VHH binders against Uncharacterized protein AF_1724. Designs and how they scored, part 36

Target 1, 305 residues: Uncharacterized protein AF_1724, of Archaeoglobus fulgidus (o28550)
Amino acid sequence: MEEKFRNCILGLAVGDALGMPVEGLSIENIRQLYGEVRDFLPSPYGDLNAGEWTDDTEQMVVLAESILETVYFDPENFAERLKRWFLETNSRRIGPSSTKAISNLMRGVHWTRAGVFSDTCGAAMRVAPIGLVYHFSLNLVERYAEISARVTHTGTAAIGGAVAVAVAIACNVLDFSDEEMLEEVLRRVEAYDNLLAEKIRYANEISDRDVEYAVEKLGNSISSLDVVPMAFYSYFAGKDFEESLIKAVNAGGDADSIAAICGAIKGAKGFAIPERWLEGLKDREFLEELATKLYELHMRIVKLT
Key: E = the ipSAE of ESMFold2; O = the ipSAE of OpenDDE; V2 = 0.75 times the mean of E and O plus 0.25 times the DockQ between their complexes.

## First folded at step 22 (VHH; framework vhh_nb_b201)

Design z6 (from x2 with E107Q; at its last look DockQ between E and O 0.96; V2 from the best seeds 0.85)
Fold by ESMFold2, look of step 22:
Structure z6 (fold): chain B 305 residues (1-305), chain A 119 residues (1-119)
Amino acid sequence: as target 1 above (305 residues)
Amino acid sequence: QVQLQESGGGLVQAGGSLRLSCAASGYISDSDAMAWYRQAPGKEREFVAAITSGGDTYYADSVKGRFTISRDNAKNTVYLQMNSLKPEDTAVYYCAAMYTEGYTYTQYWGQGTQVTVSS
């Protein structure tokens, strides 16, 4: 089970770093510039080197460190850590909804009111630690994912997207089949946002189609309504970690988030990450240690109850 | 555009104190936060301290207990009191102001003030 925690955390970071250099590009632009992205590239803007990740991984770390401190999910602690992270980070890749919500927090708005009504994917992209640590209860995973999303996002697809990703990760740690995982995800997500649930279902139905078709039908914008279904499409469409991540990155648009989420879900299932990507990943050892700490926390929780 | 001007830097012996000031041309009460960052030659810029408009203060671990950030909204000025200075604190110190309008986040930076702590 520890390997699944490790591959979920590393998979998220690998996906983030793979997608980072092509964020904002269309499939056409990627094809013309690179053909197919299969490996880490430096940012075309000069802000990040090959193998470096963005706010997806950074916010995942913030959530993980919050949980490691509080054992249970504490939204006040998470909000405090988001403010500190925002002040300390060198990242300039922070999404607009997260930025506005953290601005509200800095101006003294309580976390219950600071979130913005937005469906962008910032809540879904960071939620992996909740799915990992609390996988012993899918209802707890759902509740904590929802609350963690509300700290920054109040849109129904944003909240439903966080629930979808966290539940998928938890189901995969529990060795659910893809069909069983999808059923659990859809049942819970439809209570938050029916369109998102329908798009996730459709992502599975079109998993035999190519990436261009999937992007046409599902979208690749920063909206959870696009990113989360595209991540599920990529998860279902690839036979292994590598194939899924290449599909996710080459979707373009919000590619780093699509690939980060896909990498987290695929890694939680236990798929091995290509060694060449692990060798090139920035701060690999730190992320491995983080995954170990999350696993040890989970084991401590279940032993002490 | 907000203009920030730092002052109070200089040369000081280890163990000494300095007080940095940052005067702003825009209202600091309208900001999300006012902050100090520092950069030593050959190193990345690093966070030092911040005070948010909500009243919270934050400090890097390396300066916690030695540095105090404060603000005076009436004078439109933010301060950094630096005590028990160490040679490792040697850097150019930058004042920053952080504003969000709608979904647009903007950072304004001062030109920096040199702090040199001799052993």
Scores: ipSAE 0.746, ipTM 0.916, lowest interface PAE 1.3, mean pLDDT 94
Fold by OpenDDE, look of step 22:
Structure z6 (fold): chain B 305 residues (1-305), chain A 119 residues (1-119)
Amino acid sequence: as target 1 above (305 residues)
Amino acid sequence: QVQLQESGGGLVQAGGSLRLSCAASGYISDSDAMAWYRQAPGKEREFVAAITSGGDTYYADSVKGRFTISRDNAKNTVYLQMNSLKPEDTAVYYCAAMYTEGYTYTQYWGQGTQVTVSS
């Protein structure tokens, strides 16, 4: 179980870092520029080096640290930490919805009203700690995922996306089969967004198709309606961690988020992360320690219940 | 566009105090937050303190209990009271104003003011 925590957190960061260089690119552009991306590359904008990660991982860390402080998820604490992170960070790759929500928070708007009506994937990409720490209760995972999403995003697909990813991670940690995981994810996501649920289902159905087909059918924009299904496609389409992430990254578009989510879910399943990616990953030791702390927190909670 | 002008920097002995000021051409009340950053030679710019339009304050761990950020909306000025200064506080201090219009985030920066703390 501890290994799955580690693989999930590292997998998210690895996916983020892998996708970062090709974020915003089409499949065709990726092919023209790189052929196929299989390893870390620096940002074409010069703001990040190979192996460095973006706001996806940063926000995941913020959420993780919030959970570590409060034991049970506290949206007020999370919102406060998001503001602080936003002020302290040098990264300006933050999504527009999150930016606006955080702006609202800074202006004194309560977290219950600060979230913007958007379906972008900011909530889904960061939600992994919730799936990990609270996997002892899928209902709790769902509830916390929803609440965490609403701090910044209030679109049904955004919320549903966060729920989908958190529940998938929890199911994987619990050693559910892929079929069982998918059933659980779909059942819960349908309560929020039917289109998202349908697309996630379809993602599994087309897992034998190539990435071009998947992007054509599911999309690869910053919307949770695209990102989350594509992440699930990549998860199902790859036989191991590496293949899944390569598919996710080379899908283009919001590639860092697609790959981050895929990496988190695949890692939580227990797939090994290639050593070459771990060796090149920014702050690997920090992330490993973070995963350990989350695991210890989980164990503490379970013993108290 | 908002212009920022820092002042108040200088040379001070360890344990001493300085008060930095940042005068903004725009309304501070329209900003999401005002902040101070600093950059020492050979180091990256780092966060020092911030005050949000909502009135919340944040401090880097290294300056907590020693520095205080405040604002005067009527004067469109942000202040950084620096007490118990240490040599490691030596840096160029920059004022920043953060604005969000719609979904677009913009940071405005001052030219900076040198703070030197001698041992």
Scores: ipSAE 0.892, ipTM 0.958, lowest interface PAE 0.5, mean pLDDT 96
ESMFold2 (binder alone), look of step 22: mean pLDDT 86; pTM 0.868

